# Designs tried in a protein design chat: VH-VL binders against a2bn08. Part 57

Target 1, 238 residues: a2bn08
Amino acid sequence: MAEARLQRLLRVYVLDTSALTDTRLRSLLGSGSLDEAVRRFAELIASVRIAYGVEVYMPPTVYEEARRFLLSNGVTVQSFEALAAWITIKPPTRHEIRIPASIVRDYVEEVRARLARGLRVAEEHVRRAFEAGGLYAAETASREARREKLGAIIRGLRERYREATRHGMLDSVEDLDAVLLALEVRGVLVSNDEGVRRFAEALGVISIDPPKFISVLQGLLRHSKTGGVAREEAHSTS
Below, E stands for the ipSAE of ESMFold2; O stands for the ipSAE of OpenDDE; V2 stands for 0.75 times the mean of E and O plus 0.25 times the DockQ between their complexes.

## First folded at step 18 (VH-VL; framework fv_emapalumab)

Design x17 (at its last look DockQ between E and O 0.73; V2 from the best seeds 0.64)
Fold by ESMFold2, look of step 18:
Formats: sequence, structure tokens, C-alpha cells
Structure x17 (fold): chain C 238 residues (1-238), chain A 120 residues (1-120), chain B 111 residues (1-111)
Amino acid sequence: as target 1 above (238 residues)
Amino acid sequence: EVQLLESGGGLVQPGGSLRLSCAASGFTFDDYAMSWVRQAPGKGLEWVSSIKGSGGFKYYADSVKGRFTISRDNSKNTLYLQMNSLRAEDTAVYYCARHEGVYDYYFDYWGQGTLVTVSS
Amino acid sequence: NFMLTQPHSVSESPGKTVTISCTRSSKDIADDYVQWYQQRPGSSPTTVIYEDDQRPSGVPDRFSGSIDSSSNSASLTISGLKTEDEADYYCQSYDYSDLWVFGGGTKLTVL
């Protein structure tokens, strides 16, 4: 069982949405557009699948989220479908997956702490808005000056609230599905989201970021003379 | 009463490894997040790493990521820090510290510290 | 990834009041809690203020904490100074990325 688990960890990967949307992919794949990067990513995955049997999985929820994002950002349907053809779309079997209660308890504590921090941020910005309103009432400030000041306070609130509550936390069901699928198939999670990766690693799932994933796959192909030749022949025929 | 007792410090060469331990008593250990905080001789405090009660969620300062591994054995009430690829700048007294409650904003109990010296 | 800046040293006579400042380099200090730790020579740190202005049980009420949003700073105020208050004092706060950041420390000398 140790051998089988090690083989899957070396050959089985699960992508979250960030693995397809990481802005560094364009430069790492040597492309000028996101559409071209997606096509080259598809070719890379296909090549390692053919040469080494490397399996790449994605939950349907992540698939749909990634599709929506990529299509709205200039990726053609054809390019996305070319990528998806080499990815196994499989839902996690949520009913059968078991999570240690202590991990859930830690997650609940984290949520509680973040909610408390967010409330503190909100209270402080309400105080700033009240004090700013008093200062402007005591002056002959223009209506536009008052409106601009309020807008600045609200923008500050939004930024700091997001940082206090959401940054670096697993907070979407799509990302949870990627983690659960990686746990189920004993695969490596590919994500650039530190909160997602931290949650996965708490469950014993190995995780890497998308640049490392690309580097590993490219390294595999550089050492595969037979796979390289076979892939070139397959790509040459239309 | 809450007690935290560090051990495992000593002299080590650059590039070497060392494992620190912190024995905890007087509280329900697995209910609390724990941290390592270090203090170079004559210098201030620097946070190193934290771990939540389950042992599953781990956090590292940028200066130690990839070199240090925090862990805990809740059956033995013990916190660990595995330190690899040690550098001269890792020379410090290492404290273990307990987090307060669910907020995880401060350290309410500290151990006595154990000295790690990285020198050729 | 922010810094907390404290004066290197402060001094004052017994019975008097001293204030130690802690200035945050980025983001608003009022948005995150500030803690203060006391470290006597040769000893481990102990908490004297948590959550900006709260005292742990056993800490005398002559220790107080405050936040000043205008200067983006926190302050530890010690009134009725005693010789036993001679120590290093550290402020501490959070980065939103779950990082614990300490100030550089202030050596308090009781003259």
C-alpha cells in the first residue's frame, strides 16, 4: 500500500481553479496570451499522460468555475475543451469521505477568529466615518469633498475587512471539492492559494503551486526520449 | 498550573540539523495552538512558527519556510521544531508559547527557552 | 509584513509615569489588536496587556494600553513606577496573513 500510495503521489494530480488561472502560467509556458497558455498547458498534460500515465483530475465544480473565468478572460471554447479533454472530471464522493473532527474544530476556531477581526475593522471604520462627519459638519466643506471622504473610508474598510477575514482562508466549495478529491484519489493538489494548500496539508494531502507543477512536468518530458518522439508524431498528424 | 519546558538546544554547525521539544503540562494540550518564538542574544523577539491544536494547520515565518517543520504529539503533550539547513542567523534562545483561546492573537504562557548556537 | 517601531530605551524615576510607543509601518494599527509583553532580565516574557487595553489577572491597574489612530501607534503607560518594572517591553500585533510581528523592544530603566 505504501508503494501504491507513492506511485499515485508521483503520478496523480488534482487542480483547483487557481492552477488554471495563475498569472505566471503565461510566462512559464512562453506564451503571449492566456488562450495560448491554456493550449500549451493542454499539450503538456497530454504529453505526460501519454508518456508516463500521469493523471490530472478536477471536480465538476472547479471545472465549471474555471470555464466561466477563462472564457470571460479571452480563452476560446476550443482551447478550453482541448485542455479539458486530458483532465479527468470526477466529483469527490463527499458522503464517503471522512475528515478528522479535530481538523474541523480548528477550522471553526479560525473562522471565529476571522469574524472577530472583521468586526473590529468594521467598528473602527464606523468610528472614522462618524468623526469625519463631525469635522465636515463643523466646516463649510463642499458636498463633493464629503462624498469623496466617505468613499475613501468605505474603500479602506473593504480592503482591510477582506484582509482580516478572507485572505488566505479556504472559503469556497469549489476549492473544498478540489481538496476532497485530492484526498480521495491520494493525489497531489495543485493550487496557488495558501489557504487551500494549508487545509489540504492539514488533511495529509501533498500540495504544490502551479509553477512547480509545470516545472515537474517539463522535467519529466526532457528525460523521455521515447515519449518525446511519440508525442511529436501524434501532434504532427491532423 | 501551566508549564512549558523546552529542550534539545545545543551547538550545531551551519547546514546541520536539530530538533527542539517543548513538554506541556497543566492544561488540555490539544485544545491550544502553540508557537515557537526566538530571541537572538541581545536582540528582540521574533516569531518562528505556529501550529493549531489538531497538529494539522501549520504556519511559518518566511525566514524559516522550507527549513523548519513544526509538529506536535498530542498523546505526549509535546510540541516539536525540526530545524534543518541551519544558518548562523538562526542562533537564538527558542521559546515555546501557548496561544490564548480561539482568537490566536497573543501568547499567554511562555517556556524558559532553550539555546541554539549555530557556529563553525 | 509590517514593522512595529519602538524607542530603544526610556527612563523615569520611581513613582512617576512612563509611556512606551509602538508605531506601525503599514496598515491601520487600530484594525488589529496590540499586545504588550514584559521581559525582566534573565526571564521569559509575560503578558501585561492584551487586546489593546486589557490586563491579564494579576497585572496591576497601573499598567494601561491605548491606541492612537492619528499617529498609527499603540502606547503602554506605566504609572507609579516601581524598580521591579525595569525590563524590556515588546509590542506585538498581527499581519492579516496570520503572522505575529513584534516590535524591536524598549528597555525601561527605573532611575
Scores: ipSAE 0.564, ipTM 0.799, lowest interface PAE 2.0, mean pLDDT 87
Fold by OpenDDE, look of step 18:
Structure x17 (fold): chain C 238 residues (1-238), chain A 120 residues (1-120), chain B 111 residues (1-111)
Amino acid sequence: as target 1 above (238 residues)
Amino acid sequence: EVQLLESGGGLVQPGGSLRLSCAASGFTFDDYAMSWVRQAPGKGLEWVSSIKGSGGFKYYADSVKGRFTISRDNSKNTLYLQMNSLRAEDTAVYYCARHEGVYDYYFDYWGQGTLVTVSS
Amino acid sequence: NFMLTQPHSVSESPGKTVTISCTRSSKDIADDYVQWYQQRPGSSPTTVIYEDDQRPSGVPDRFSGSIDSSSNSASLTISGLKTEDEADYYCQSYDYSDLWVFGGGTKLTVL
């Protein structure tokens, strides 16, 4: 049972959005453009599917997000479709999947903590704005200077707020769907988001980052070529 | 009274493995996140790993990620730290600590620590 | 990544007031709570300040914590210094990237 489970784990993968948008993929796939990377990725998935029966899944929500992202970043429709042809789009059966209440509790605590941090960040920026002259700065500064100052404060707030509330957390339904699907199909989640991976782990889902995923697939293909040459050499000597 | 008692420390060679335990008593164990914090000889405190009450959410310092595994058995009120691929720089007293605060920001109780020495 | 920087050592005479600083290298010190721990020689750390300025039960009111946003630092102040206060003191804070972070520690010597 353990060996069968291990074998299955090596054959079934679920991708989140980050699996397709990871900046390291270009280098790993030897591509000069994102479009080329996607094409190479498609070829890689195709090859391992044919050779080893590897299955790659993606929830519809992730699919749409990835599609939007890739097309907006210079990937052609043809390249994207080439990739999509080798990915099974499947929604998780959400109504049947059980999550332990203890995990939900811990997650709620994490969310609460992040909300509180966001509020603190906001309060600090209000304080800073006030100290920087608030309404009085309007009397001495040009309209342009005021706009610039306000813009700087808002940008700072947004950056710090985002960092305080979103970093290292499962914060999207798309990512949740990926985790749930991985759980359902007993597959390996491919993600570069630590928060997503942590949540997956909490549910007993194995996760790897995109570089590792690519490495695994490439490794599979290398071993198949060596096994074929050994069989041909064995037949030529007999 | 809250008590935390570490065990499992000892001498190990580089590349070796060791498992630490922390026995907790005097509180509802599964309601609290727990951490390991270490202190190298003559050095400061360094957070190593944390685990939430459910045991599902785990956190690691970059220095130990991939080598150490934190776990807990709530039925036994015990916290664990599996340390693999140990290095000389892992030599330290390892403290078990209980999280407290609205967001688990700080440690309110500490064990006495257990010494781990990694040396050839 | 952020660091918390403390002075390596401070010293003062009994009865006097000493302040130990903890400066955050990045982001805002006020974004996350700061704690202080006391560690006497040969002993485990104990919490003396939590959530910037709160004292645990059993900690004397001689110990106080504060935050200064202008210098991006926290401070531990010990008034009426006693010989028993001689210890290492560590500040600690939290960040989503670095998680639980300790300062380098400050050795307090009572002269």
Scores: ipSAE 0.648, ipTM 0.859, lowest interface PAE 0.9, mean pLDDT 91
ESMFold2 (binder alone), look of step 18: mean pLDDT 91; pTM 0.937

Design x18 (at its last look DockQ between E and O 0.73; V2 from the best seeds 0.00; counts 0 for: pae E 2.4 > 2)
Fold by ESMFold2, look of step 18:
Structure x18 (fold): chain C 238 residues (1-238), chain A 120 residues (1-120), chain B 111 residues (1-111)
Amino acid sequence: as target 1 above (238 residues)
Amino acid sequence: EVQLLESGGGLVQPGGSLRLSCAASGFTFDDYAMSWVRQAPGKGLEWVSSIKGSGGFKYYADSVKGRFTISRDNSKNTLYLQMNSLRAEDTAVYYCARYEGVRDYYFDYWGQGTLVTVSS
Amino acid sequence: NFMLTQPHSVSESPGKTVTISCTRSSKDIADDYVQWYQQRPGSSPTTVIYEDDQRPSGVPDRFSGSIDSSSNSASLTISGLKTEDEADYYCQSYDYSDLWVFGGGTKLTVL
C-alpha cells in the first residue's frame, strides 16, 4: 500500500541541469567516472519508468546545456544518448502558463535589491583602487607591483559583484524553463540551486535536490525487487 | 499608525510545537516583507525568518530551517511562525518586524514581542 | 555565516561623544549595508541608522554612521550625549546569502 501511494504521489519529475551535473553524482551512483555514473543514472531512470511509469522531463534549453557539459567532461556520446532516451524533452507552453502578479512583483523587487548591492560593491572597489594608487605612487612602487595590485582589485570586484547579484537567484532562461515545465506538468522539480527551488516553491511546485531524487528512485527500485512488502525488511531501519 | 502585535507565546516542552501570530495594522500589509527576530533572555537579537509580501518567497536561519515555517495571511493582515521540534535554545522573546518597503535589508517597525519558553 | 563583533559596553558623560564599533569577521564590511538599532530597557528596537550613514526621519543629526574598510568595521557615533541615549545598540548587516546578522550588542551608559 505504501508503494502504491508513493507511485501515485511522485510520478513526474523535471530535471534542471544540476540534476545531471551535480558533483555528488559519481558517489551517489557508486561510480568511478562521470561516464559510468551517467550510464547508471540512465539504467535507474529506465527501470523506474518501466516498473512504475515514473516520467522524467527536461526542457530543450536544459538538455542542450547538460549535453555540452557532460560531453566536455568525459561522458561518451553513447552514454549520454542512453540517458536521453529515457527523458522526455519538452518545452514549457509559456504562452498558456499563468503566474500571479504578486510573485512577479516580489521577484522584481529582489532584482532591484541585487542591482543596488552590485553598485555598492563597485563603489567600494573604486575607493579601494584610488587609495591603493595613491599609496603605491607615494612609495615609488614598481610598475609591475602597481599592475599586480590593480589586477587583484579587479578580480576581487568581479568575484564580489557576482556573489552580490547572482548567487541564490533565478537568473537564467534555462532555470526558468525548468520551473515553468514543472508547474505545467505538475511535476517535482529536481535542482540543487536554492534560488531556482525557492522560485518554484513560491509557485506551488514541490522541489527536491538531486541526492534525494536518486535516493527516492533507488529506494523504489529496491522495494520492487523484494516483491513489495517483506515482513522482516518492513521492520528494519533501512 | 503602524502597529504589530504578537501573540501565541507560552511554555512548551522540548520537542513540542507552538504557533506565533502577529497582527498588523496601519499599513498595506501585502506590500511589505516581514520577519521574525528573537532575543534570548539577557542576550542579543537573532534573525529567525523572513517572508516577502506575496507570501511565496520564504527565508530561514540555518538554526531553524526544517523546524520552523513562516507564513502570512494577507486577507487577515497576519504573519505566522509555526515552530516544531522546539529546543531549549529556542527560548526567547519573538518579535515581529517589518522591512522598509523599498529597502528589504533593515527593519523599520517592531512589535512588542511574545515570550516562548522551552523547558521541561 | 559571518559575525559582527561589538564591544560589550561603553560609557561617556552627557554632552560628550561616543563611538561604538562593529567589526565583520569575513568578507568586506563595505560591500554590504550596515544598519544600527537602538533598544531602550524594556522596549522594542528602533532604527537609528540605515545604509551605513543614513538617518530615518525623526532621528537627530547627532547620530551618525560610518564605515572603515581598513579595520573592516562600521561605527555608530553619538555626539552631544543625552541621558535618553542610554540603551543597547546593535549593528546589523545582510549579504547575498539572504542572511540577516546582528552584532552582539553594546550597552551604552550615560553617566
Scores: ipSAE 0.506, ipTM 0.772, lowest interface PAE 2.4, mean pLDDT 86
Fold by OpenDDE, look of step 18:
Structure x18 (fold): chain C 238 residues (1-238), chain A 120 residues (1-120), chain B 111 residues (1-111)
Amino acid sequence: as target 1 above (238 residues)
Amino acid sequence: EVQLLESGGGLVQPGGSLRLSCAASGFTFDDYAMSWVRQAPGKGLEWVSSIKGSGGFKYYADSVKGRFTISRDNSKNTLYLQMNSLRAEDTAVYYCARYEGVRDYYFDYWGQGTLVTVSS
Amino acid sequence: NFMLTQPHSVSESPGKTVTISCTRSSKDIADDYVQWYQQRPGSSPTTVIYEDDQRPSGVPDRFSGSIDSSSNSASLTISGLKTEDEADYYCQSYDYSDLWVFGGGTKLTVL
């Protein structure tokens, strides 16, 4: 009987932007809209804070990014404020946090590799553009056709370039702030970005994805209800 | 001369655990990323996991994610692979490989491999 | 996730030239470097080509690598085929998440 090591109920969480923008949150929270999801999320956080003393943190940079995103995607100011009321906004103390040089070195290596891939993607698209739109094709194509073709190439380049350089990597200061804050407060980072999570892990920060986070919070509330009923039944039989 | 020597392979039952080791010599160990690559009997090569020089950045194949843990002890010049919840499909020769990610993007040195057999 | 597809086997006579293809299923083959590894029976893999077309020290110039963007494939070419070239050959590349992907391997028989 593998004694299910009682996962020490982590009480401190730090959210990055993806924790609030994860598309799976709607389904997990049983909401039909993003606005409703945010409201339900606020209620959930409120409940666990009150019941268990769970603390949820967010860096100011993440807060602003999340605010912008949520409001632009149909979340009301009231709903957002309801959520924000239960989140502690705290910047990491950046000047006091130390990162091992070995981690920095490894990260620089990753950046270099990504830059190299970006360059290759760009070179390939230049080649394609040259072959498809070379000086000779310009003589027969309408201005509109040329514009469309160029537009397609540029869109392709942007998409491929972004994928090659940003996917699976810590690529924003907002995300870095989240990791640093988690490190500082000894909290669990909530993120759906593998690059962010990998960086967190490198620094010894535990991370979970948003669905797991929601499950943990919901689980906490379920257990509190069962413990209260058992105490009431014990008092009635004496 | 660069040398990589794997150890820890053996027979294990499904659901069991095994820890592989790779002893490295002949180079500055912490300057290089290290990897595990496996090969099932009569099958091709499959990347399993990689770890950068610091030991902080770890990468896993989907097939082993959540079950395997890569680590290293730079003071001992040793690479490890903790394998939990082993399955029959994990049966393979496991190779330790050095990956040079700064200048050359390839596995430049390979160990001789260690056999892991998962069977009831 | 992408796959690298190789022919299962190729065969050729000594002194001839053989080409092994490696086709990437998604994205562009040119986005990431391709490596080739040789594995002789009962031995560990060794690198014969890295970064598309570079040869490690000790690898004969008979071995060459190339990329064809039009077919989204890489190729290993072995000229002046020798008996010692009989081996399994694997192509390898990367995805954007820094995951390593191997082809299925090609058995080269020297007839």
Scores: ipSAE 0.548, ipTM 0.821, lowest interface PAE 1.0, mean pLDDT 90
ESMFold2 (binder alone), look of step 18: mean pLDDT 91; pTM 0.922

## First folded at step 19 (VH-VL; framework fv_emapalumab)

Design y11 (at its last look DockQ between E and O 0.67; V2 from the best seeds 0.00; counts 0 for: pae E 2.03 > 2)
Fold by OpenDDE, look of step 19:
Structure y11 (fold): chain C 238 residues (1-238), chain A 120 residues (1-120), chain B 111 residues (1-111)
Amino acid sequence: as target 1 above (238 residues)
Amino acid sequence: EVQLLESGGGLVQPGGSLRLSCAASGFTFDDYAMSWVRQAPGKGLEWVSSIKGSGGFKYYADSVKGRFTISRDNSKNTLYLQMNSLRAEDTAVYYCARDYRVLDYYFDYWGQGTLVTVSS
Amino acid sequence: NFMLTQPHSVSESPGKTVTISCTRSSKDIADDYVQWYQQRPGSSPTTVIYEDNQRPSGVPDRFSGSIDSSSNSASLTISGLKTEDEADYYCQSYDYSDLVVFGGGTKLTVL
């Protein structure tokens, strides 16, 4: 019953960057390369647009980010353009969109908590660096060994800091634009980011992950073929 | 004085549904996040779900995702937990708790709990 | 995801000091704050320590919290043990995936 409620045949979708960069898309689209996946995705969107009037939107900020990513990862300009031809690029009307103050308050509280966690991570890494750089270790270690150790500490700090401050939270203006656009056009947001989806939910925006999105589109096409064959058979028997 | 009072617990069959309520008093309800924590008989504490003051931001344990829904009515100072597709392993005392946040949140007040028994 | 591991039980005589450990399985224990809850038999949990070492109002100064980064563990220390301290104690922290994580609990018996 919960799955059936999600199948509200919403005909309008908004994509964030993760919708195009999700690694599962290759397998779902039966492609051996990212370039091929993008082409197949373009064909899928084209087909549902023509058959059912499905509209796919993307903010300009998301579009630029996706373009940069895809082209840098082996997608040809031709394949990308084929996809872009079926996506409507539209900025959200930011100055007209109202966000409840209670949502802003909750978000500020979360930001504060995340900043505090980041600080704790940094402090811990400073402590570790201090202990690792103790006077005795410095005398016996080669310059190269010290550099390697420092590099490891920095990499660890970056990873943990990012996890503490960014994961599970709306942390980019691109993602915000996607949520706002979805709100404005009364569309379904397509995202694999839990933080983005949570923020969308707070604003009353329905969200689905990229695999579900692909499944929905493929499902639409399967049902149209069965309905068309039934109509052709009904006309041939009359 | 801060008070939290759970209700709605009872006996339910596997696959059934139940809705828990928590009535809050003694504080500004919408200023605080609220949580559900459960405890199976003779077992430890398990976090179930949390909701922020606005009611917009919701969090769930993996064990209940897709089955449970947390909500709140700030006009009634009430927290809810809709439980669907209940399983035997959901049998527990369910506590509502207030989340106090300075930097990170902790549970500063707890209700008395309500017992949910899932059995055929 | 991480787990918090506690000893199943500890026991000590009145007037003595007892320590309950809480070990984090992954990441650093200092990354997130640790809280401690007391649950007496037949009662609801109550907070005894928050933010690693802070005491709520009404909690005796006999209760203290600490963090040990070297062992990746938090500790609850109860000095001057009293009969009324007999309870289950739970540590709690935070994780990205599970947001809130409890330890398995420790039963404290006052002999």
Scores: ipSAE 0.623, ipTM 0.839, lowest interface PAE 0.8, mean pLDDT 90
Fold by ESMFold2, look of step 19:
Structure y11 (fold): chain C 238 residues (1-238), chain A 120 residues (1-120), chain B 111 residues (1-111)
Amino acid sequence: as target 1 above (238 residues)
Amino acid sequence: EVQLLESGGGLVQPGGSLRLSCAASGFTFDDYAMSWVRQAPGKGLEWVSSIKGSGGFKYYADSVKGRFTISRDNSKNTLYLQMNSLRAEDTAVYYCARDYRVLDYYFDYWGQGTLVTVSS
Amino acid sequence: NFMLTQPHSVSESPGKTVTISCTRSSKDIADDYVQWYQQRPGSSPTTVIYEDNQRPSGVPDRFSGSIDSSSNSASLTISGLKTEDEADYYCQSYDYSDLVVFGGGTKLTVL
């Protein structure tokens, strides 16, 4: 049982969207463009699949999200589909996956804490709007200037609220699907999202970030390509 | 009455390992997040790690990530801190603290602390 | 991420009022709750203020907390100062990324 788990830790991976959208992808793969980086990533995945049977999974929800992102950032459909050809697209079997009730309870408590933080942000911005109203009434300003100031406060509220309630949290069905699939296939989750990784690890799923993932796979291929297997002599019968 | 009792501190050489325990009583242990907070001699308080009630969600300060592992055994009402690859800067009194779940990261009860000394 | 800066020490006579400041280096201090802890020599910390300005049961009402957004700081105010108030005081807050930060601590001396 331990041997099978160790083999999966080396050979079975599940990607979330952040594994494909990490801004360091070009640098990690030594590429001049994102499209080239995706093609090199496809070659890397193909090579480790062929050489070592490394399996890479992705839920359909993550596939669609990653596709939209990459195509909107200069990746050709051709390059993306070349990558996807080496990735197993599989939905998690949600009806059969079980999560301990205590984990769900902890998650609910986190949601409650973040909602409280969001309320505090809203109250602060109401205070700012009230103060700004006094300033613009006392100092003559155009109606356009007053409307722009209110708009700036509202934009600030929305951004701060988003940070307080969503940052670092598992808050999407795509993220959940990646975690559930990793649990189901007993694979290593590849993500740079701290909230996603924390939730996965709470369920006993091992996680690594995308730079580590790329480094491990490249290291496997470099060790095989540069040798470690004795080579027949090129020019000797003595 | 809430009580927290730390144990397992001692003298360890750099690179060594040590496991701290915190025995909890007087409350429903698995309803609360728990934390470790340390204080180097003559210095201030520094948060180390937190764990939620289930034991599944764990949080670490950057200075200890990859070296320390927080855990809990809810059947024994005990919090643990496994400390590996210890460094001189880890020398401190380590406090066990309860995090009030309504107010995350409000430490409402503290243990007496256990001293960890990392010295060549 | 961020730091909480407190004065190293403050002193004041019995019966007077002292205020200990806690300044946050980045992001708005009003966005996240501030707690204050008292630590007497040789003892563990205890809470004197939580959620910016709330007192736990058993903490005298001469302890109060406040937030000042204009200076990005929190303050602990102790009125009617008593000898037993001599202690180290720490402010504490957190960040959206669940980073818990303590201030450097302030030694209060009652002369």
Scores: ipSAE 0.552, ipTM 0.790, lowest interface PAE 2.0, mean pLDDT 87
ESMFold2 (binder alone), look of step 19: mean pLDDT 92; pTM 0.941

